# Ledger of designs, part 6: VHH binders against UPF0284 protein YN1551_0030

Target 1, 347 residues: UPF0284 protein YN1551_0030, of Saccharolobus islandicus (c3nj62)
Amino acid sequence: MIKEYYGAETFILNKDFAYILVIGTTDVSLIPGLTIAGATPELTHFTPAADAEYVLLGKCKSINTIPVSPTGIPTPALLTRASLSFINPLKIVVNAGSRILPKIPYIDLQGEPGKDIRKQALSMEKVNNIMENSIKLGEELSNEYELIMIGESIPAGTTTAMATLLALGYDAMDKVSSASPDNPKELKRKVVEEALRNLPTDSLQRLAKVSDPVLLGVAGTSLGFKGKILLAGGTQMTAAAAIINEFDKNKLKDITIGTTKWIVEDKFADMLSLAKQVGVKVLASMLDLSISAYEGIRAYEKGYVKEGVGAGGSAIMALVRGVSNNTLVRKIDELYSELVGSNNLHI

## First folded at step 1 (VHH)

Design A31 (framework vhh_8cml_1)
Fold by ESMFold2-Fast, scan of step 1:
Structure A31 (fold): chain B 347 residues (1-347), chain A 129 residues (1-129)
Amino acid sequence: as target 1 above (347 residues)
Amino acid sequence: EVQLVESGGGLVQPGGSLRLSCAASGRTFSSYAMGWFRQAPGQEREFVALISGSGGYTDYSDSAKGRFTISRDNAKNTVYLQMNSLKPEDTGVYFCAADSRGYYDTFWGSLDESEYDYWGQGTQVTVSS
């Protein structure tokens, strides 16, 4: 089942849609202690490209293996691919500013990777490029679709999301999720507090200082699109919605966030409070992975990973079309077993 | 490369307490998940406790839960295991382990010893009268 919050309605989702995946990287991921133990700069730099490749192809090209953690926890791209396999929407990859470019077709917003937000995340030239080009993309998509779903892949994106929400005036300190139960709140707080010093008055200049290319690309695409939008993600999408609201106060009526129960029920965050403050509707997939044959997939039920690559929104799209929980988990298990066999992995 | 040195083991009576320390040297200590494992004579090595790089996440075996507390001081490159209400069944060699592997912000530490890259030499804990 799907839980509806703040006036969200599932009936709008039973339409043809395009899946838009906005990818990027930020040097916030390089700050020691902000990513969980064992994460490396090399692995985090390749993650968005690898996620995009996996969703489109069922395999990665930018790395010679698939994105599976040492504990066997797969990237949420696996959940997205499984869900979308029942629908087969058009899939569009959008590069907002990734250090590693995916080896598949993509649209380039002419942005750049985000820098340390304690100094300056993005130049104004690159912010203007991302916003102008993503708005144009949304306008072009409006000629072909009445509905789009926008997902994201950016390591450490919850830190920039928190900084973005705070810079726009929301009560967001310590309310964003993490890919692990770890969620290093004290260090995130310190980094974000430093980032928020000496904020400019202009909204775009504030975003240039503390945000990231993916949040800007999601927001711009949404601002340009004339139909209904499902923002597929968790607390990062509340930040994207906040940016959208800053530039068009009437736009949120056309926007709903689609996420997972693991995000909504996260004991160490408060996604629903963020959504309520921003004024954005929320749908949560109640997908139950405890019935999976694989421990890595069941780890999502224990609060690991939780969301990314539009996993929750993709599950919602499958569920509203009559795909059952059992059928989805079976497909996830099938794809995971193929990954293990094709790459000589042992789970 | 990480080098690990355990200390704090010894003989203690049932119901007593011990604090084990694991001093780590090398780069990127705060990026490593750290675990404590133990091995009794004639038995397989078993998981005791783990702590994430930031210290924000901890997990324990069922036998350790409620009695043991894992903590870390990243400024001192040290991990601790505070053991209370010790039982004869807790007797064994206690090993500190570091796991440097992680992908896509998902690694929290492993319950499986095979996933750990670096191991200390071990420190003996004996719980007897």
Scores: ipSAE 0.000, ipTM 0.127, lowest interface PAE 17.7, mean pLDDT 85

Design A32 (framework vhh_8cml_1)
Fold by ESMFold2-Fast, scan of step 1:
Structure A32 (fold): chain B 347 residues (1-347), chain A 127 residues (1-127)
Amino acid sequence: as target 1 above (347 residues)
Amino acid sequence: EVQLVESGGGLVQPGGSLRLSCAASGFTFSTYAMGWFRQAPGQEREFVALISWSGGSTDYSDSAKGRFTISRDNAKNTVYLQMNSLKPEDTGVYFCAAKPTYYEGLSYDRPSEYDYWGQGTQVTVSS
C-alpha cells in the first residue's frame, strides 16, 4: 500500500537500483534541546556512522550498540535493512562530512561536518568539493543504473532543512518534522531565524551559510544522475529537491520523494505543503507497525522517529516488489529481537 | 579465488601500439575501479591510468595523456589499456589493479589503495 501525491507513480520503481546513503553531521545537533530527551551529544556524533554500518553489516562497529532511544526505540536503519533484505541492491555509503567515519568502505566527497548555521555552516571550498564530487558520482552511477534511491543520516537535519528552504524563498517556517512526537518548534524557529540574518545574494553562498553537507551531497548526486531518482526521506528531502530545482529547474520531473505515512500525517509538520511548493512528487509507504510484537517498533505508530536512513523509500521498494506488510513487520521484529538479545549489543 | 590476469604485452618498436587486457574473476568487478600501473627496473610502481567502476570517468598520468586510453567491459569482467605512440621510456612491467569504488581514497595514484593486483605483463619498446 503506497499513497501517491502530485503525480507520483510507482511503475518506474520496478527496476534494478543502487541504494545510496549520504551521511554527515552538523553542530546544530549540539544545540541543547534539538535532539530527543535523554540523547547525549556524544552519541549523536556516532549516529550516521552507526546507521551506515548497520544497513551494510547488520551490526555497528563504531559504537557498542545501535543508536537506540532511552525507551528502546531503534534507529530507522533497522527498518531500512529489513526492507532491503528482500531486494539486496548495491549499497553505497557516501561521506559528505561526518565527524565519526564509519568502519566500512565509503566514498568521500571531501566535505566537512557542518558548523553552527547561526554563524557559517560550511566554507565555500567545502561546498564546491561536495557539489563537484557528488555530481561526478551521479554521472558515474548513470552508466550502470536507470534508477537510484538516495537516503540520508544526519542528526538535527530537519533544522538545517528548514533554514535551507527559507533561504531559497519557500514558506517553510515550522513545517519540518522532528524525531519526537512533540516537535521543538520554538527552538528550531529561534535558531533558524538567527541563521537567516544577513544572507548572501548568491545561492551557493546562502547554502554555505545555512545548509549542511548531506543536503548538498544528495542534491549534487541527483543533479549528476541522468535517470530516475527516489529521494528516500521526509521533510529534509524537500530541501534537497529545492536545491536541485535552484540549479536545474527541469530536473524535478525525474525525482520523487519516497517517505513514510508517519511523516505525511505528522500534525506538527507539513510535508505535503513543502513538496507542493517545491514542485516535487511524493510517495508514502503505508507500512503498519501496530502488529509488531515490540513496543519500541510500535512507537513509530505513535509518532516517534518516523523516518531516516531511507526507511520510507526502502519500504516502498519492497512493497512494489510484492513484499506484504505482514512479511516486512515479521522481518523488522526478527532484526529487532537479534539486536536486543545479541551479544553484539555490548563490548 | 580472486585473480587479475594481464595479457597483450610484448616487444614493439618506438611509435608502435599495444593493447593490454586484464581479465578479472573472483570478485564483483562492476563495483571496482580499475587502474594500470607500471614499473621499470630499479624504480617504484607508478600510476598510468584509472577508470571508474562504471566507465564514466577516466584519469591519466601526464606521460600517458593523449597517447593511452583506458576502457572496460563489465559484461566480460575485463579492463583494457590501448597504448599508442610508444616510447622507449614506456618500457616496464604493466600491472592491472582493482580498488573498491566506495573506499575513502586519499589518492588514486597510491599502490597501497588497491586491494587486488595482477602478476604483470612485460612491455618492451626498442628497435
Scores: ipSAE 0.000, ipTM 0.215, lowest interface PAE 14.6, mean pLDDT 87

Design A33 (framework vhh_7sr4_2)
Fold by ESMFold2-Fast, scan of step 1:
Structure A33 (fold): chain B 347 residues (1-347), chain A 120 residues (1-120)
Amino acid sequence: as target 1 above (347 residues)
Amino acid sequence: EVKLVESGGGLVQPGGSLRLSCAASGFTFSSYAMGWYRQTPGKQRDLVADITSGGSTKYGDSVKGRFTISRDNTKNTVYLQMNSLKPEDTAVYYCAAKSDWYFGEDYDYWGQGTQVTVSS
């Protein structure tokens, strides 16, 4: 139920781990048509905080429900919570720069929300804060764990991921995923091409111009951590791996991306090509949601949402511990029914 | 909805023992540090004992060697075993929860408290 690419192996995942969720926002999300992570552009600001709250508490405090797409498809935080319910790892929320702060405990990297990458994403002061504090976090986690899983929540993060990959020299144009099956490729391309004008020579300054606080926080935590790392996400995690490789050429031997089949099979992207270029290993959860009782959950099989909040990596962690597809989907349905106030599929 | 429900308090004679329990719901118990605090009238809450998600414990100076904190992640419960109780242990005992890796010292969630009275 787990497909291995580029030398990835599942046996290293049978260890105790901490789940690290790095959250942030970017003004790229305010460009109409680039993201469907929230029901409206205004609600998109709440998505990272609400995702974090849902994973930790089973309920959101920052909004009166969970984040849903404009077509009513629930956040991948639902899949993450279901998967992690069978494991109960330590969960740590890390604020890299979110406009809305979650109403739960979090570690603050002293960053800021990303600005429009067509101008300047982050000040160098905030880039330095994020990198220094996330590296320190990774070092501290190394004293307690041999394995961590790092997920992310940032609307429009695939646009900043594409800009980051291109700024670091990878062939990434039009290869990143979207929450929509159609993918707004033309708009992403236009925004990213404008962002790439007048790039600085220094790598850290390039990242300050075109990246986002979450990619930096993921990369810094990874650089500081001495053990094995599962980067739980899709095409955004290839950008994080590229940043890691830029600053430590030997680090990717300890890193694997854990994602979903919906990402690796995405006809409008090319995650596996990005991973191969960067030199990072990939595991894909072959989870089958077609057996769900709920249309919103089955929509993932049609290429909606696909990934986020570490959903694929979390499913991989559950699957390697012997949780079956049927058990996992039943748990997803149970949690979803609680959110809609019905109990039609209880165990 | 996060809930912490304390039980096991009551009246006990000096030198006696009580076991407090705190049943937790609405969050992933195994990923939270749990603590016991106590408060007497006119004073701030004092740390009695805390336990991290990994089982590391810390005790207030006045209770070290007499009280033991433990947790059962299967039952989502934290316990405080109180031995050799003294009249000065009389207080309302509060259960508290925080993320294990939150660098602040404040607890995020508090129970309603349970009264312990050591009567001589």
Scores: ipSAE 0.000, ipTM 0.125, lowest interface PAE 18.6, mean pLDDT 86

Design A34 (framework vhh_7sr4_2)
Fold by ESMFold2-Fast, scan of step 1:
Structure A34 (fold): chain B 347 residues (1-347), chain A 120 residues (1-120)
Amino acid sequence: as target 1 above (347 residues)
Amino acid sequence: EVKLVESGGGLVQPGGSLRLSCAASGSIFSDYAMGWYRQTPGKQRDLVADIYSGGSTKYGDSVKGRFTISRDNTKNTVYLQMNSLKPEDTAVYYCAARDEYWGLSTYDYWGQGTQVTVSS
């Protein structure tokens, strides 16, 4: 089942579509507890590339590990791949600024990884490259599709999303979700407060200071695309919608956010008030993962991870086409068992 | 879910010592990097010390040689031994935890804080 908010309608989604995955990294991921020692920076910098490879191939090429955390919680790319397996859309990977490039075909926006937003996230040259090239991509996609779904993979993206929303004038402090169930807010708040000091007056310059390459790539692709768009993600997609609205007030009528119930029901965030403030429609997949055989999958029901790689939007696309909750969970379990039994997993 | 509870704070005279403890509840403590941060009113939180799952440590410049961080994974506890305390060390001390694999995708967990006051 799918819940509809703010005028969202599911019947517009029963069309052929392309799945667009925008990937990138940001140095905000290294704040506030600097993880300088060990392999953690390498592992996390590989996450967007590994997510893209997993969605396209069912395996990772950029790392010699599978996309499962040491705690047994799989990447949301698993949920996306399961959902899209019933549809098999064209999948396009778009590099907005990832430190590690995926070992699959991708479109390069000529951006760069985001820097510390307390100083400057992106140069104006790279912001212009991302915006110009993503708008052109959207224009090109308009020749082939009436509908696209855009997902994202960027670690720490909810922090840059909160900074972006606040920089554009929205009441967003402490309203973004977290991969943690308890959503630790203190250092995120302090980082964002510092980032918001001495903001430029020009909107594009504000985004260059506090945003990230993925939000810009999602926004630019959307601005260039003439048809209907499903932004597949959580609170980060309200920031993308805010950027779109900043540059084209009429565009949000063609945009809907597709997310998960875990995002809209998050007690420690406020997805629906962010969407209402921005003026964007929301659909939420009401998947019940509690019936999964695997604790790592059931962790989503406990508020871990919740969203990413377009998991909610992908589930909505499958549900609209008649795939049941039980069928989706069965497929998720099948793919999870393949992951833990494959390649280099040695417990 | 990880919950962190600090203890061991209090009032101490300059040159004295205190040992802070942070008890973590929840699963998979051994996979987490653990840290101590401190905050004075009107200021941002500053790093005091970090200890990673592999045992490597990092210290803030103002506490090097005086403070020692350690962990006991069997007890799900991280410790901060504070020696040669100065009035400038007066702050609320917070325990923090980060999943090293999901460090970019998962945010830090934070305790409620414990007050340390260094004064005559």
Scores: ipSAE 0.000, ipTM 0.179, lowest interface PAE 13.4, mean pLDDT 84

Design A35 (framework vhh_7z1x_3)
Fold by ESMFold2-Fast, scan of step 1:
Structure A35 (fold): chain B 347 residues (1-347), chain A 129 residues (1-129)
Amino acid sequence: as target 1 above (347 residues)
Amino acid sequence: QVQLVETGGGLVQPGGSLRLSCTASGFTFSSYAMNWVRQAPGKGLEWLSGISGSGGSTSYADSVKGRFTISRDNAKNTLYLQMNSLQPDDTAVYFCAKDTPYYDFWSGYSEPHYGMDVWGQGTQVTVSS
């Protein structure tokens, strides 16, 4: 039910852990798509806050509707909440730089929302704040836990992850630059080339130009933590691992990425090749949602959404503890039914 | 300017039917997913149904599944909601809402969208005898 890659082993996950959700936003999310609409969702600013609220509370406070797409596909936070409901770990929300703050307790890294990477994503002051405070958080968590799982919520985070990998010297463009047929590859390359122009020599300064607050917060927390780490995510976590490796060449031996089969089997990406280049181990949840009663849930099997909020890593944690595929899908269906039938506005 | 105008509401007896329309202007209608949302007196917004820009996929809330049908006519810039077997609990102001899609620059996949732009004033549906 779990596939192991590059020396990853599941037995290290049979320990108490804390779930750490790092949230943030980036103005990259405001760049219009190259497809039919050309529209940018202003409401993506609310996504990280809403995801965090849903994982902790089972409902969103920062939006006045349910976190389900117009076609009925729910946020991956729903999969995460379902998986973690069988474990009930400590859940910690970490704000690395979200434009909208969640209406729940969180730890603030004193960062800022990312800006347009073609100019400058983050000031060095804010990069230093995020790194110093997240490293300290990792050190503090080391006193309580031998294992942590770190997830993320940041719209357009795969774009900043790609820019980050390229800025650090990885062959990422060829591997992950998948676009719909109506998005011209030449335009995408032009934007990337612009973002990567005049890169500083110093690694932190390069990250300040093209990265995002969430990747820095994930990397810093990992660098500070002394135990084992499951980075719960896909392509974004390969970028986080690359940052970690840039600052500590021996750290990846304690790190494994936990993701979904939908990511590792994605024909429009090559997450496993990126993980191999970086030198990080990978586990993939083989969770089968085809048996769901709901079309919105089955959409994940058709390649929609695929990952986010630590959905894959959370499923791995449940599966390792003996929760079956059928039991997980029943819980997912239960939460979806509850979500679709309810209102988030309490006035 | 973007404008959505809902029509077709009114008073209907339990078990009756109504067809709501939403006429869109100020944007390329076929490029956007559209939603129907309602708000009952003293309650929050409840999402009812969504339809893709092409009309190729639809989704429904459990409370209306089997009774309501969403459709669109892109040539007329109009969204429809056919409501059958209406119940007193369906009494609400009904709004159509435009979604704003986003595609991740690298992957070509849409990022999740949480919320909707509601531009119309709605149309009142009252189910009472």
Scores: ipSAE 0.000, ipTM 0.138, lowest interface PAE 16.3, mean pLDDT 83

Design A36 (framework vhh_7nfr_2)
Fold by ESMFold2-Fast, scan of step 1:
Structure A36 (fold): chain B 347 residues (1-347), chain A 121 residues (1-121)
Amino acid sequence: as target 1 above (347 residues)
Amino acid sequence: QVQLQESGGGLVQPGGSLRLSCAASGFTFSDYAMSWVRQAPGEGREWVSSISSSGGYTYYADSVKGRFTIARDNVKNTLYLLMDSLKSDDTAVYYCARGPWDEYLGSFDYWGQGTQVTVSS
C-alpha cells in the first residue's frame, strides 16, 4: 500500500507528530484557465481558509457553500480529515499569506498574498518575514516533536512551483501536476516563461520574484525543525524541497515527501523525475478509491484533483498505523455523504 | 501480476535453524517494504518482522527478537528470514507480505501462499 522511492523509509513515521497546514493565496490563481474547471475567482480566494476550517472542524465557516465542485468532486481536505480521524494529531494552521483568513486559530508568519509572478511575487520585506517566522516556528516545534507533517493549501500553486524549480536551475518545464486530468501545460508554460525573464542572481531575490508565500513557509518551517519531516503534497513539495536544499544542502536527509499514487502515476507530469533531480525521498500512498460508493470520490482515480491539504501524506500516516484501504474509503464515503446529503449544504 | 512465493520451510527439531526465502515478481521490489507474518494452528495471524525498501531499517516482534533476522536482496528480488534457536511455539505457516510494519496487518496488499514451519521432535 505504500511505495518507497529514492531511499524513503516508511518505518520512521510510526511516531507522534503534529500536522502543520500552511495556507496562502497567489494572484496567479486569477489567470483564466489555471484554476480547476468550474471554480470562480471568489471561491478560489476562499479555498485555503475553507480547507483549513474543514480539516479542523469538519465544516467550513468562510464559504456559504460546501467544499465540493459543481460536479460533486470534493476538496482533498476531505481525504485528509478522513485519514487524520484515526490518529487525531495536534493540528496547527499557519498563515503564510492568505487573502481570506480562516475563522479558526492560526499562526501568522507576517507574510502577504503572492502577486502575479510575471512581475513580482513578494516584496523582500515579506519574504524575510515569512522565512524568519517560519524558521522560528520549526525551532519551537522541535521542543515538542521528533516528527512533523507539513501540508499546503494554495490555488494555482503548481504554477509557482514550476517557476520556483526553474528559477533554481532544475529541469522542471511541464513536469508539474494539475487538478485537471488534462494539464493546461501551454498556459502554465507561457506564464512561467514570462515570469523567468530578467531573474536576479541572488537565490532569495529569485524566490521573491517567482515563488509564493506557502512554498517559503513550508521551506522555512522545515529548515528550523530539528527532527524528521514528511512534506505532504505532490509536485509543489519538490519545489519546497528545492528551496530547502538551496539554503541547507544536508537537510534533505531528514525530509521525505508523502504523496498519492495519482500524482506519481500522472501521465501529464513527472513528479518522480523532479524528486530525483532535487535529491528528495518520496513515499506514495497506493489508495484504491475505485471501491467508493460515490462518483465524486472515484473521480480521483480518473485524475481529478489528485492531491492537496496533505492528503497523500495523511493517508500514509493512517496506513502505517494499520488503517486499511477499505477502512479509509469507508470513512471518506461517510464524511462525503454527511457533506452532500445535508439540507443546509447543497452543491 | 504480483507474485510472492515462499520456500525453505520444513520440519526442524527444537533449537534448530531454518532460512525462509520469498521470491518476488511482477513489481519493482526495491520500492516496497516487506514483512513476514505467521499463523499458528488455530490462531490468528501474527506479525513477525519487517524490513524497509532499502534494508536500512528492520523491526521484530518481541517473541522473535534476538533469534530471527530479516534480510533482503534487491538485485535478486528476494526476502529472507533467518530463524535460529527455534521453539515449538514457532510452529506456523509463514507468509511473505508486501508492506511495512503494521500492528493490524491492514497495510499489506499482497500475500504469498505461505510455507509451513514445524518445530517438533
Scores: ipSAE 0.000, ipTM 0.393, lowest interface PAE 11.9, mean pLDDT 88

Design A37 (framework vhh_7nfr_2)
Fold by ESMFold2-Fast, scan of step 1:
Structure A37 (fold): chain B 347 residues (1-347), chain A 127 residues (1-127)
Amino acid sequence: as target 1 above (347 residues)
Amino acid sequence: QVQLQESGGGLVQPGGSLRLSCAASGFTFSTYAMSWVRQAPGEGREWVSSISGSGGSTYYADSVKGRFTIARDNVKNTLYLLMDSLKSDDTAVYYCAKDKSYYYDSWGTEPDAFDIWGQGTQVTVSS
C-alpha cells in the first residue's frame, strides 16, 4: 500500500504527531501559463488561506465559493482532511508569507510573499525572520512531539523549487512535477534560466534571490526540530530537503518525504532522481482513487493536481494505522459530497 | 468607497462604433474577473462579455462575438468594451460588473454572480 525508497521505514510513523501546514504565495504564480490549466494567476492568491481553513474547519472562510475547479476537481486539502479524520492530530497553520491571511489561528514567521524570482524573491531581512522564527518553532515543538509532519500550500511552488535545486547545484532542470497533466516545462525552464543569472555566492543570499517563503519555513522548522520529520509533499519537498542539507549535512537521516504515487510515477518529472541526488528517503502512498463515485476525485488518477497540502503524507499516516484504501476513498467521497452539496457539482 | 463608473455611451448610426470605459475603485481590480452586462428596454439583463483578472482570457456572447472586444488596463484600474459594427439590437443600458467568485477560474453570467455594479451607460443605435 506504501512503497519505500532509499531506506525509508514506515514503522517510525506509528507515533503521535503534529500536522504543520506552511502557507505562502509567490509572484511567480502571476506569470501567465504557470498555474493549473483553467485557473487564472490572480485567483491563486486565495488558495493557501482557503486550503488551511478547509483542513482545520471543513469549510473556507476567505472565499465565498467552494474550493473546487470549474471541472469539479477538489483541492488536495480535501484528501488531507479525509486522511487526518481517522487520526485527529494537532493541526498548526504557519504563515511564511501569504498575500491573503486565513481567518483561523496561525503562527506568523514574519516573512513576506515571494516576489518575481527573475529579479529578487525575498529581502534578506524577511529571509532572516523566516529562518529564525521557524527554527524557534521547531525547537518548541521538540518539547511536545517526537514526530511532526510538515505540508505546504503555495501556488507555482514547483517553479521556485526547481530554481532552488538548480541554485544549490542539483541536476533538476525539467524534473519537477505540475498540477496539470500537461506540465508547462518550456515556460518553467525560461523563467528559471532567467532567475539563475548573476547568482550570489552566499547560500542564504542565493536562496533570497530564487526561493520562496514556504520552502524556507519548511526548512527552518525541520532544522529546529529534534525528532523525526515527514515532509508531506512532492518535488517541492526535495527542494526543502536540499536547503536543510545545505545548512546541516547530518539532518536528512531524520527526514523522510511522504508523497503520492501520482508524483513518483509522473513520467513528465523525476521525483526519485531528485530525492537520490539530495540524499533524502521517500515513501509513496499507493492510494487508488479510481474506485471513487465522483469524476472530480478520479481526475487525480489522470494526472490532475497529484499532491498538495500534505495529501500523500497524510494518506501514509492513515494507511500505517490500518485504514484501508476503500475506507479512505469512502471518506473522501463523503467529504466531496458535503463540499459540493446542493450546488449540483457532481463531475 | 468600492464602486464602478461607466462612460462612453451615446447615439450612433447602424454600422458605427463606440468605446465604453469603466473606472474601478476601492478593491484590488486585477484579482477579479470583470464583465459587461446589458439591458434593453423592457427586457431582462443579458451577459455580453467577460475578461479574466490578468486579461489572458476573454469570453463573448454569441450575439456580439467578432464585433465586440473586451480589454482591461490593470495599472489604470479600467475596463473597456470596444463595439464595432453596431446593430439596432445592441441598443441597451450597458453595465460594468465585478464577479463575486475569485477561487480557481470562476465567473458567472447570471445577475446573481456579480456583487458590484456600475450605474450603467446608455447606448442607442438608431434604426
Scores: ipSAE 0.000, ipTM 0.132, lowest interface PAE 15.5, mean pLDDT 85

Design A38 (framework vhh_7w1s_2)
Fold by ESMFold2-Fast, scan of step 1:
Structure A38 (fold): chain B 347 residues (1-347), chain A 118 residues (1-118)
Amino acid sequence: as target 1 above (347 residues)
Amino acid sequence: QLQLVESGGGLVQAGGSMRLSCAASGFTFSTYMGWHRQAPGKQRELVAKISYGSTAYDDSVKGRFTISRDNTKNTVYLQMNSLKVEDTAVYYCAAGDKWYFDSEYDYWGQGTQVTVSS
């Protein structure tokens, strides 16, 4: 089952599509206490590259296993790979500014890793590079596809998303989600309040101060693409939609966010009010992982991880094509079992 | 991981046509790709390049050769028409693993011989 919000319609998804994964890093992830349960900053830098490798290859090359949370919960890239295995779309990895580059083919937007948003996230030169090159990518994709799905991988991306929404004038304080069931609201609030001091008047300059390369790359690709777009992600995608709306007020009619029930039902965030404020349609995958044989997979039902790498949107794409919940969970379990056996993963 | 395997090639008379195929394996085709050629004693040179709907050609083949891609088969093609003796060369399929202006190729096929006789 898929829940539809704000006029979203599943029938538009019955088309061939390309899966676009935009990856990047931000130094916001290095602020103590914003990382989940004591993950090391060095390991966090590898997550976007490793996620991209796993989605494309079924294995990581930049690390010896898949990314896992500090409590051993596997990356949502596992859910994405399982869902897309029933469709096998063209998969394109787009580097907006990752500190670690994936050991697979990727499109380079000529950006840079985001810096501390309390000072300046990106130079205007790199913002212009990301926007110009991602718009061109969207335009080129328009020659081959009428539909694309865009996902993301960026640690600490909900903090930059909140700063971005607030900088663009939305009521977003404390409304973004977290990979933890308990959102570190006070720390995020302090970081974002400091980031919002002395905002430039120009929208692109405001984004250069407080945003991140992934949000810009998602927005630029969307602005350049002429067809229908599924933004596969949670509260981060409301920030991407807000950027899109800032530069093209008529574009959101062609955009829908595809997310998970764990995001829309998150009691410590407010995904649906953010989407309503921005004016973007939402679809939520009602995927039920409680039937999984593995505790790490079932942890998603308890509000851990919840979204990333386009997991919700990917599940929606599989579900609209007639893949059942039981079939999807069996595939997730199969892939997880492979990782436990092949990589000696004991979680 | 990514491998490129060329097929087609062989002997053809001047004025004839030939189609080369390049199959990408290891994952789904999603990068900049091109065809290069090398005649004996000369440097390898670009023939045609393709990325997500954009194409570019060397002036010597413009109007005679067409590069195209079949995403469902992970294959890129070079359709060669009005062949000249000067088109005789080993043709290489190439793929770059990042997209930016003046992208270079990191992956090369092993080459396929095209011989055009008078």
Scores: ipSAE 0.000, ipTM 0.287, lowest interface PAE 10.7, mean pLDDT 85

